VH-VL binders against q7xyp4. Designs and how they scored, part 2

Target 1, 266 residues: q7xyp4
Amino acid sequence: AAAARASSSALVALPGGRMIEVPHMTKDYRDVKVCSRQRKWEIREHMRDPIKMGLMGTKAGMTTYYDDEGIAHPVTVIALEAGNVVTQVKTKETDGYDAVQLAYKETRDRTIPWPERQHLRKHGNVKAMKHLKEFKIADVSEFTPGQQLKAEELFEVGDLVDVSGTSSGKGFQGSIRRWGMKRGPMSHGSKSHRQHGSIGCSATPSRVYKGLKMAGRMGNERKTVKKLPVMMVNDEEKYIVVRGSVPGKKGTIVELRPTKIVGKHC
Short names: E, the ipSAE of ESMFold2; O, the ipSAE of OpenDDE; V2, 0.75 times the mean of E and O plus 0.25 times the DockQ between their complexes.

## First folded at step 1 (VH-VL)

Design t10 (framework fv_tafolecimab; at its last look DockQ between E and O 0.04; V2 from the best seeds 0.00; counts 0 for: pae E 14.8 > 2, placed apart)
Fold by OpenDDE, look of step 2:
Structure t10 (fold): chain C 266 residues (1-266), chain A 125 residues (1-125), chain B 106 residues (1-106)
Amino acid sequence: as target 1 above (266 residues)
Amino acid sequence: QLQLQESGPGLVKPSETLSLTCTVSGGSISSSDYYWSWIRQPPGKGLEWIGSIDYSGSTYYNPSLKSRVTISVDTSKNQFSLKLSSVTAADTAVYYCATDYEYGSGSYIDYFDYWGQGTLVTVSS
Amino acid sequence: EIVLTQSPATLSLSPGERATLSCRASQSVSDYLAWYQQKPGQAPRLLIYDASNRATGIPARFSGSGSGTDFTLTISSLEPEDFAVYYCQQRSNWPTFGGGTKVEIK
């Protein structure tokens, strides 16, 4: 039923209090379909011409987005703060590979090291930025130092993106949580319910193999969530909305890259 | 560590030129990291940016005062100066010199991190 | 010219109370907003820059929020030394200041 939808907005706050307002549609609760699982999105025809470049952003938070069918989608709002300026273009001839370096999140000069500051000045006379990242791309000819990239020019609704970031730190975790190991018996005199168990053989090799899965730090690692559909792009309000969750907590810097499609789906 | 100190006459006659000097200590006026600025505050009123000068000698003025304002730097004395011509009673204010840390491009003025104590200049006949 | 309007003009509070100061810009300034504290007979002191970043040496009780046109300075618990005039300043264009909010003791 094509019920009349009321336009509403979701306010997402970054750490520190910066507010982003994301418009979305609302529908009567009775008519709203809630996605129980991630909806599989089809690759759009324009994906035949792959997205040429990625962007950096800041995870602002998660909210609900209602599509034109009244389906509720969990989405992540990614703020596009000041930045995404090309600082350096690397080529096969000069550097051995093709890539574009972007600067992200404007900051004061005194907050960045002198060498980095000089780098930004030397390459495109770019303002002080807190983050520098390289994006490997096939054709760098369209990019010049000092160029401000816009999300709307690079991404469209329906595009698939890989979002990379640092996952949330979980501290030191046991083997069960960290590696999904099974626990031991809880009865019959067992005293090793959540213990790791055997870590090797006595005679041969008479050592613990390097890389044996054990308790340790979990999270705070670079992770990529692949094939996330872009739900909204707004350069005026400086945000992009992707379906699903992305690595990290609110305020975490993330990289949006074109989805790497392999095989026959390229 | 960076310190700014305003100096100049506390009284100026109408139609004359107000002249102030800011002496910088604890840092070099030639540093590429700073904009050197003048800000004034009429008694009981808010703050007004007058203008700024960077290390290269490039000047930036408030459009409302541009025709009357000249800011200059004396590197030998580690000072920068303000001249405001054709003063009227409306120019009576506490004048502050201030500096801000510029961004990498040096193309804009951001925030004023260091301030002088201010000097009251009264325009009166 | 970007005009900054601060409200209220005067805020009367007691020590220990929460203070909320508003600054509204005539047009979007992104997050290019600063807050200053000025005590009588003293120069302004930078408190917050880029809307939410505390300047060096500024106590944690001071916080800034906002983006675009609406900004807020919050003092979580007023200390006796916090009674002063507060100014907002934008750097999106040539620097302009708000008219100030006087925080006075009730």
Scores: ipSAE 0.009, ipTM 0.459, lowest interface PAE 9.2, mean pLDDT 83
Fold by ESMFold2-Fast, scan of step 1:
Structure t10 (fold): chain C 266 residues (1-266), chain A 125 residues (1-125), chain B 106 residues (1-106)
Amino acid sequence: as target 1 above (266 residues)
Amino acid sequence: QLQLQESGPGLVKPSETLSLTCTVSGGSISSSDYYWSWIRQPPGKGLEWIGSIDYSGSTYYNPSLKSRVTISVDTSKNQFSLKLSSVTAADTAVYYCATDYEYGSGSYIDYFDYWGQGTLVTVSS
Amino acid sequence: EIVLTQSPATLSLSPGERATLSCRASQSVSDYLAWYQQKPGQAPRLLIYDASNRATGIPARFSGSGSGTDFTLTISSLEPEDFAVYYCQQRSNWPTFGGGTKVEIK
């Protein structure tokens, strides 16, 4: 604690020669660090960086993991069912953005409509899969249609991952059918300026927040739990273990993405 | 009974285009949901899938050959053809046409159960 | 592309002996693997599809096993006509073939 470590004070000179006595505290409590404008901009830029490649999996259940020191960790076991195959690779030059489309959980051809089977065939001759998700990433050059992704190549023990699931238990067709948003968020700069003149106008009584909650379709919501430590990765036995709870009930399809690392200090 | 037969020049000069045709008998390309494929084998080496076409003319190519390969279908003649441009000595091989008639899913390029006898194409000046 | 590695490159055996041929994939192909037999001057013949199913007319001495990345073709008792080159092929994505195993008479 800061108070427990305080044992002396420092004298600080102000412009004009006045001395102020400042207590010596731990950095965690009394430190005030000033960031340069450039460093603040770099920290903001880290928030905008594309995510690294991820995987899909199926929530298998929860258990307890004991580490080498005997400490118990509540963990979620995520099974890797047949899938995690790259289908379409999108590039800025051809599609306007970089992304890797990933197919997950093999199914019989007849459960997938003809246009979707054609899409899978066109992009790597990939077998019918129940789930298809796009991962927007920084570098797509190392991925090719038909490539099987391996968990051990993407994740290591100690990595932090964000795990996203949906309240819906429906397959690929159910997910597409439930996608009914008519328009995405559209932001204009009007909230940066007052309406009308600065004299005689009414003050803004409430703030406008990015991410105001709006009612969506039931069951089309996604929930993400961020910064879950990876406890175990096993491609041979087809599972990943993460510390903590993952969204949804047993059997929920989940999307694992590496956590974005952003600057914590100047 | 379904049969496939390759035809075309056995000698092609470097930098020119290799052209082969596969004639299908005992079955119709136009009424089929099968894939019609080209596979090659250099002398003493293994097999390499070149590409496939369906009855509607949709084509699928080996990524390593995609820039040089064109496969087309002529349903009126019950034939499909391969053109491989800018050939070199490395393109010397026995070329096979094949289809997935018996074990094909009808949706994906699967296995090859019916084959032509193969035709040797030598690239030499 | 998915790379298929076959081993051994050559297998020298006598008629009546058991042959075991291996095919390893660079990534999982589930059970979407086939085996072909090729004799000199002939087109390949499909033996096994979907890892373990015999094609029509293929003798019972031929059997396939495996899943994921490791696959085996077994010939329980070699007949004279079985001395040939054998290729594995995956169809999990774009078709690729192994380098082949030559089964030759000792």
Scores: ipSAE 0.223, ipTM 0.657, lowest interface PAE 5.1, mean pLDDT 77
Fold by ESMFold2, look of step 2:
Structure t10 (fold): chain C 266 residues (1-266), chain A 125 residues (1-125), chain B 106 residues (1-106)
Amino acid sequence: as target 1 above (266 residues)
Amino acid sequence: QLQLQESGPGLVKPSETLSLTCTVSGGSISSSDYYWSWIRQPPGKGLEWIGSIDYSGSTYYNPSLKSRVTISVDTSKNQFSLKLSSVTAADTAVYYCATDYEYGSGSYIDYFDYWGQGTLVTVSS
Amino acid sequence: EIVLTQSPATLSLSPGERATLSCRASQSVSDYLAWYQQKPGQAPRLLIYDASNRATGIPARFSGSGSGTDFTLTISSLEPEDFAVYYCQQRSNWPTFGGGTKVEIK
């Protein structure tokens, strides 16, 4: 058993190439299959809890852990890259609903559009970030623009989270597909002028297509895996570990939200 | 050679509006990549960023002062200005204009490598 | 708001000694930190940007280090003109400045 732990556990690579070995975890929770009077009461009390803030992360990989009882647990390591900084705080008084916008995954200024960069500057002078996501929560009063969120302050081992991610395809395909469909009449151009099999067309190239369209309107698929227990939280090493699988492949940006619904309704 | 110079009244009565102008010479305020800032320092104390403005008139303010501050730019005169309303004795300070000219990213307010000489504004009756 | 805490408040040294000034941020600012020197009656002068890069015209005896929350300005051998007040400033959010460290002649 010791050899299996030492030789069978995979090191997980975080963004930037740093390797971590996910430590042995104790099982701090238990699934309950029976809806007793006590369990029904516990579910009702949880449903009264206010919706709490979540975080964004990056799927780093999966591994297997053995608890103190020797039971194997498939777990996913979610890296906390630079970010999780509050930008815009919306209230019912200002915007008609309560929400906190979160910026994630620091990048160079030139890699984001000027309007998005101005938005970050206006709301807390936040550094350039690749992702902005809004979290609708019950109480926004604790959050201010520019505030750095820490996972250890938001989540504890044993908490249940819903993890959302996207499986969208690579890049440019969505923009070309939409544009090509609108140009589709057979009467505009036939194959008779083009060379077959070449990516480059020998006919007059349409420069409008290459640099001016955005992908993403058709290829985005959002999936949510619910009720995943948090197995480990570590802000120093910048990761969260959840039991089970999360959407997407390594490198997928995911959203971690506290689960609202626990157990089954009887 | 870029130079900044503050100008305006050195004495302002409580509850009135403090108004200052910074004149930029030896360079152009019209560049889209630079931000023009006001920073203050109470006598014997540290520095506080008040706000910034770009060539297009977009403004960025210290949240603690936002309700009282207005910054404007006049690119044709190569000047930008500060108005701070409802002043109190706590607003007595040396006021600097400054910019991030050499080392800025051009995308947000960064560091301040060029400063004016500063002008003392005293708030008293 | 990101609070920068500088220590010590006053540093009494002789010319030729090494000065070490500390700046601690209330949250991570990555390497987005600058150091300024201010002499009496003058505007601040930028010394170091992005934690470790010397501004144009700044002597090599000034060096900066650190990342995240803990930053250090080191003056390897104090010259008479180096006795001044030093401020750190972050730009990870809207600009905030530290309270200053006065370097004075013993």
Scores: ipSAE 0.000, ipTM 0.432, lowest interface PAE 14.8, mean pLDDT 74
ESMFold2 (binder alone), look of step 2: mean pLDDT 90; pTM 0.932

Design t12 (framework fv_tafolecimab)
Fold by ESMFold2-Fast, scan of step 1:
Structure t12 (fold): chain C 266 residues (1-266), chain A 124 residues (1-124), chain B 106 residues (1-106)
Amino acid sequence: as target 1 above (266 residues)
Amino acid sequence: QLQLQESGPGLVKPSETLSLTCTVSGGSISSSDYYWGWIRQPPGKGLEWIGSIYYSGSTYYNPSLKSRVTISVDTSKNQFSLKLSSVTAADTAVYYCAREFDEYGDYVGWFDPWGQGTLVTVSS
Amino acid sequence: EIVLTQSPATLSLSPGERATLSCRASQSVSDYLAWYQQKPGQAPRLLIYDASNRATGIPARFSGSGSGTDFTLTISSLEPEDFAVYYCQQRSNWPTFGGGTKVEIK
């Protein structure tokens, strides 16, 4: 009861019900390299690191690990749900700026409006996704519509990342917020009644009123935490572990961007 | 009516890979409404979920089996398949495929309908 | 993992009697609990989902109740075809099943 609430457990649940135990990471974390103040000043005069591509994830939870000195370090596990597929690549020539548009968190075709579905189909024939975010980066030449991004190709242990959360309802369609409630009659695969699965949906009045109040008053504001060290990247298990807390509650959709720093590796 | 049918070798040698296919008929596996799962049952024992797959290829696996299991989907054949590596006598079971209902499209649900099941014996 | 404990392991009753089967979860699963019936040589059949909703084609004599950690499957009057093994399953985490309750004829 209280011990379970106070929990020192390294076990974290990923979306989809999978559980992972974060392994011992102290040596990987201690290998993080940063430039001295003097070196950063020298580099600052001559160049800036180009803005690099990031990806999206879902805050799965937090846990702790203890270093060799017995000091507790909070860590956040960020799940990589189905998604992180390039949709549209924008260039200065056609769009006035360079950017890569990324789709995240696969969902049902019926869940997203027709215009959003056509956008995904037109730009890389991407599966229905709940979230669409644009990443303004220095070099878009390596990205093409339909490309699956892999965390291990973008991030290494010891990298610093900026993590930005977003509110329910943000993105091209917005997140679909669900609450626990009894289901309607089961039909062995027939459609279930949905509140906002399509344009012009006819939801139960009590559900509509509750949904409207929650959406209007309970939305989270976007927040960014900068320079979080990456402790683990695991494409097979679909997660990234960062040292520190990230914005929002469990289930918050987050953007991970490499920190815009000069002289990260001295 | 939607029907699922398991197929594959009924006998697998220890240390080898168990491979099964589920054929879906009477409905499309390319439906965004459902996941497709594998559940097993050792003789005389209870049910154990192995994993589930979405038509896009997205998978969720039982943590106890994660290191040995791979599920794949072939939408052109309306099939999905299970591979379980490094089998032992403990993997002897009736293997079922089933449709999994999931309203979000990325979380596990409950199973209906089920295939008839196929017995796989691990023996030399 | 969430562990589901079913009791009793075996329930011996006569046709026409009321059967009450219990499923307890090691932690709260809210209402995300289903019940299945399995007859010898057959695949399981979904009876109840979301703790109390009857699946399509399931007779009215089957009912589910409960929330959180304690759940009950009730068969109001046993028919000969109801003598089977019953499993509960949760979906608040990766799916796990209970050990089963065998309902047998007395």
Scores: ipSAE 0.000, ipTM 0.385, lowest interface PAE 17.4, mean pLDDT 74

Design t13 (framework fv_tafolecimab)
Fold by ESMFold2-Fast, scan of step 1:
Structure t13 (fold): chain C 266 residues (1-266), chain A 123 residues (1-123), chain B 106 residues (1-106)
Amino acid sequence: as target 1 above (266 residues)
Amino acid sequence: QLQLQESGPGLVKPSETLSLTCTVSGGSISSSDYYWSWIRQPPGKGLEWIGSIYYSGSTYYNPSLKSRVTISVDTSKNQFSLKLSSVTAADTAVYYCARGDDYVWGSYEFDYWGQGTLVTVSS
Amino acid sequence: EIVLTQSPATLSLSPGERATLSCRASQSVDSYLAWYQQKPGQAPRLLIYDASNRATGIPARFSGSGSGTDFTLTISSLEPEDFAVYYCQQRSNWPTFGGGTKVEIK
């Protein structure tokens, strides 16, 4: 509670040699208060590190990783199908917010309606893709329409990522064994572990246009699993491996976003 | 205001299942902000986290105990329970229920504790 | 697992003296460290969370400091009710506790 702290204190010797810490009483003195958990959550909700760019992928399947203690941890293999191409870059000046629109999973031109094909052509001359998702990020200056995003440029082993996808049921019904996934050395970038107390779906989906499927918007409630360690990134073989269970069945389209860092101070 | 109270048998025979229930009063167990936890302390020794449960039924267990531990929640009764199977003398301890904060990584400081209940494993 | 080592195991002091308790982690826990006080026959009581924040109702004489692997709990002037066992606990992985430091009367 740095913000609610008295400016200084003094040690005073009492008769008998006992030392007592005495607050300095000045015109600027305030009662020293510890941030309540409610106040800390309010601060964290408003004090977020800049949101960084992510990617889309396809859940390919699950396997097992065994740690140094012999404990089995589920890992999810996420395939990177043809795609992850920037279509549109939105700025506060023209659109009222900063975002990068990303197209994923190349398909035949004739499998999507003409208006959707024209959108992809107009915004970066992108080949026909099945999925389009908007990523709201803090700094869009490094992205241009038509740019191919590469996983190895955005993620490295040890990064923590949030993975969003479609699964059956309500958001609160999803669960993972988080402690099992955290055994052994901590992942690079695992510095912040504090977040708001709600684990339900909170991501705002991008706009949908007819014929182009949007990840996480079809039939079932969208679910997010947060702070999964990246175990492997391979652009040549087109996959990312994360430690933990990812929402949905094999073939589910997922979004990978770097975990945001939240402040811990009053 | 918020109070947690353990209940269950204080004596369990070796190889049997230890069963305890924690009753929460003065607050709802159906809170998205908290996990509900079991922590034990063998006589004269330190604290060991057993596991935690979220009101949805999601559980997280100490890897050293996970093969023997089951934690369940009953939101209608505002209770959660611990079952520890195949007990031995090493499981003799004071068992506490406690409330933990921070669901995302299963990382908790425990801000409210029950008074604890001694469970002795003896024939 | 993250191992927490507390030192000293026993700290013998008189009322009015300053107590300094150490907790060392086997790997970085950032600032995700809490301190608890336990009196005989009682449940632990949360004193400090996130390394340096006092829990509600905890007297100002208790303070915490440190980050990464090295943490300290300081009691500026011991009161009779402060003679107890103190535990540190990390929450950057599944929860683990230190072995405890017993603060006893000389």
Scores: ipSAE 0.000, ipTM 0.378, lowest interface PAE 16.5, mean pLDDT 71

Design t14 (framework fv_tafolecimab)
Fold by ESMFold2-Fast, scan of step 1:
Structure t14 (fold): chain C 266 residues (1-266), chain A 122 residues (1-122), chain B 106 residues (1-106)
Amino acid sequence: as target 1 above (266 residues)
Amino acid sequence: QLQLQESGPGLVKPSETLSLTCTVSGGSISSGSYYWSWIRQPPGKGLEWIGSIYYSGSTYYNPSLKSRVTISVDTSKNQFSLKLSSVTAADTAVYYCARVSTYYFTGAFDIWGQGTLVTVSS
Amino acid sequence: EIVLTQSPATLSLSPGERATLSCRASQSVSDYLAWYQQKPGQAPRLLIYDASNRATGIPARFSGSGSGTDFTLTISSLEPEDFAVYYCQQRSNWPTFGGGTKVEIK
């Protein structure tokens, strides 16, 4: 029953029943180290880190790992559900800014509006997805519409990531569930809530019909937890593990962005 | 009208590198949102996914084979290729190339080559 | 890896009969499951993708159902050309295939 110290698997389930196996860790991961003279020289030359590409994921749950001294650390398992596919690549030349639009969490065509389906087909011929997010980044040349992003190429153990998510209120569905009333059809694995601007990538999209919007949500607020160390990245099992807690309950959709490090940090 | 055709040696000696090429015809390998994959089937056994590639060069490999597998793409020739190093008798199989019908690299595989038998024997 | 278990291993039926093939996953794959038909000496042919969607050109007699860990391929009335081996495949993680079900003439 107690947390295992040996290298073993902990099974973590998504709200939709999808299971992820996370090995228990016994290794101490250093997220901060003393800079070498060479690293200090590099930081001096490169005073600002460029904004790097991120991913979307789904909060699966929490578990623990044990460092070399036997100290237990809370970790959050973030599932990488089907998605993280590039839809639209924006360039300063054509769109006035550099960005990669990323689609996340596959769904059935009927669950998204016709304009969303048309957008996904036009930009990379991407399957129906519940979530669209624009990542403004320094270098978009590596990205192509239709490309599936790989977590192991973007993150490695010891990286610091900023995790953004929206805390969910219970609202109408919570009341129905509490009173034993049946809801309508549920979406797979997590909430399918939409927000204004989720399709358009930006407030004033140039390539998506103006006025396209989703129903607003009340009682939800975006939160960001910064500088969480990455403990594990596994593309094959489709998860990433970070040290600490991330916003929201199990099933919350989160954005993972590499932490922007400025100055002498290393 | 899109067709895939495997080609390469049908016999490879143990410890050598197995090398196969898939030629795409009737459509462009760089068109659309398609991944291209290698899948194998040992005689009398089931199917095993080897890996997938996007025309940009991005690859995904079966973890069991990852240390031995390299998949590459040549958009000018409309081809993608498989190299499997340090082969043994266990690598004897029919090798298929296939198109991934979804934008995601993991399948479904909607168009397949005819398959080519590669025997590992001294 | 996600293990897919197909049952039965062999299904002996006559033309005109209904075939029901099962595929069970070791963990939830949502609806990210495909079905393939393979005839002797031929490459597999995609029948069903995402649990229940029929691939282009596939006859209406083929249908898929299920979600999570339990999936079924149904052939409503077997034609002579349907006697083959059928494989399920998941794409929730890196792709894995079931061991196959051989549908043979009784």
Scores: ipSAE 0.013, ipTM 0.507, lowest interface PAE 7.6, mean pLDDT 76

Design t16 (framework fv_tafolecimab)
Fold by ESMFold2-Fast, scan of step 1:
Structure t16 (fold): chain C 266 residues (1-266), chain A 121 residues (1-121), chain B 106 residues (1-106)
Amino acid sequence: as target 1 above (266 residues)
Amino acid sequence: QLQLQESGPGLVKPSETLSLTCTVSGGSISSSDYYWSWIRQPPGKGLEWIGSIYHSGSTYYNPSLKSRVTISVDTSKNQFSLKLSSVTAADTAVYYCARDYPEWDSYFDYWGQGTLVTVSS
Amino acid sequence: EIVLTQSPATLSLSPGERATLSCRASQSVSDYLAWYQQKPGQAPRLLIYDASNRATGIPARFSGSGSGTDFTLTISSLEPEDFAVYYCQQRSNWPTFGGGTKVEIK
């Protein structure tokens, strides 16, 4: 699933008018071209890809990647720590929307409150994890609680991904998950009399303070960098390399989502 | 001052459903800081956790009882309830409701006085 | 399920003596262990949480210690009201209780 080497990031014109082919992954699309009415309609019908599943990772650092032509590209290495296990699968029928909850970064039981541990146990018997994120996707039917997600099955070299970082020093704090509680379960009881609650993560652990100085706010807003090309995917060594910089300092937990649209030209 | 009080029939016939209600006074069940639990104790024996509920309706059950137990909450009445189906003589016990503090994480800091439920024909 | 084993089953002592109660877990529970006191006809009362912290209103003569799999409840000098059954409880997984230790008058 992953290429041995990365492709060129730009279209190169040689003397004599010869063009070097550039994979779709290297496209940097900002505007829709002025097209005929028929072409505009065709583009509109194909402008949105189904929203696909993503993964979580940890920013390991930045380095340089040299492509087959010797051109240097600044890249970010994202480590895949133990985790990326499906917990709860939500459906429109039972929950009012389709989503897959993903647990990331194994930790000791003591660092996770009892309600969070019981949630993980109820939904796939998942080990204690520091981070729980919900991915709203178009098709949840191929995911089951307890399933280990593999980076090479979700991403390949040339894909465009949106990388989001969340800054906060708080982590899981039991019943304080305000956004999760607002969803509310609207499902009927099953023959097993299961009841579903809403939980989620309102904060991702990261160092906020340096010394005893006031930081202003307790935690930063979520930041997303869009359309980063995937340069390498290595499931054996547990990392993904993307072209460019991602939010946060080394150690920041990041969320990788496939870009929902790729530029189309007339 | 917080008080918990169990109520319900003290006698249940075998194969029927045991139904108990816990009424909370002096505090609100819809507090974001607390879970509410059922714990039982057969005569002369130790304690067994049955399950816990959060005011949103989220439940956590003892795996050995999960197929027979349902816990529900009514925040407007400040009550939560236990239903245990298909009872046998082994379900004869004193049933307690208790507050389960999230930051203490299933440590039971306030208890009802307990109600004896006997399963007998 | 995490099994908690309490020993001894019965401890016979006189007022003023020191009581030492043991609780052993089948697997590590870190410091997620509590101790309860139960008198006949009454609900249990929380004494100690997170292995060593006294609950509100609990006299200083009660102390807890231990970590991992081995835990101890100590009553430094028994008062008449301390003769009761004591239970340990873990919260590292779904809650389970020990079988209890009865502290009785010789």
Scores: ipSAE 0.000, ipTM 0.396, lowest interface PAE 15.6, mean pLDDT 73

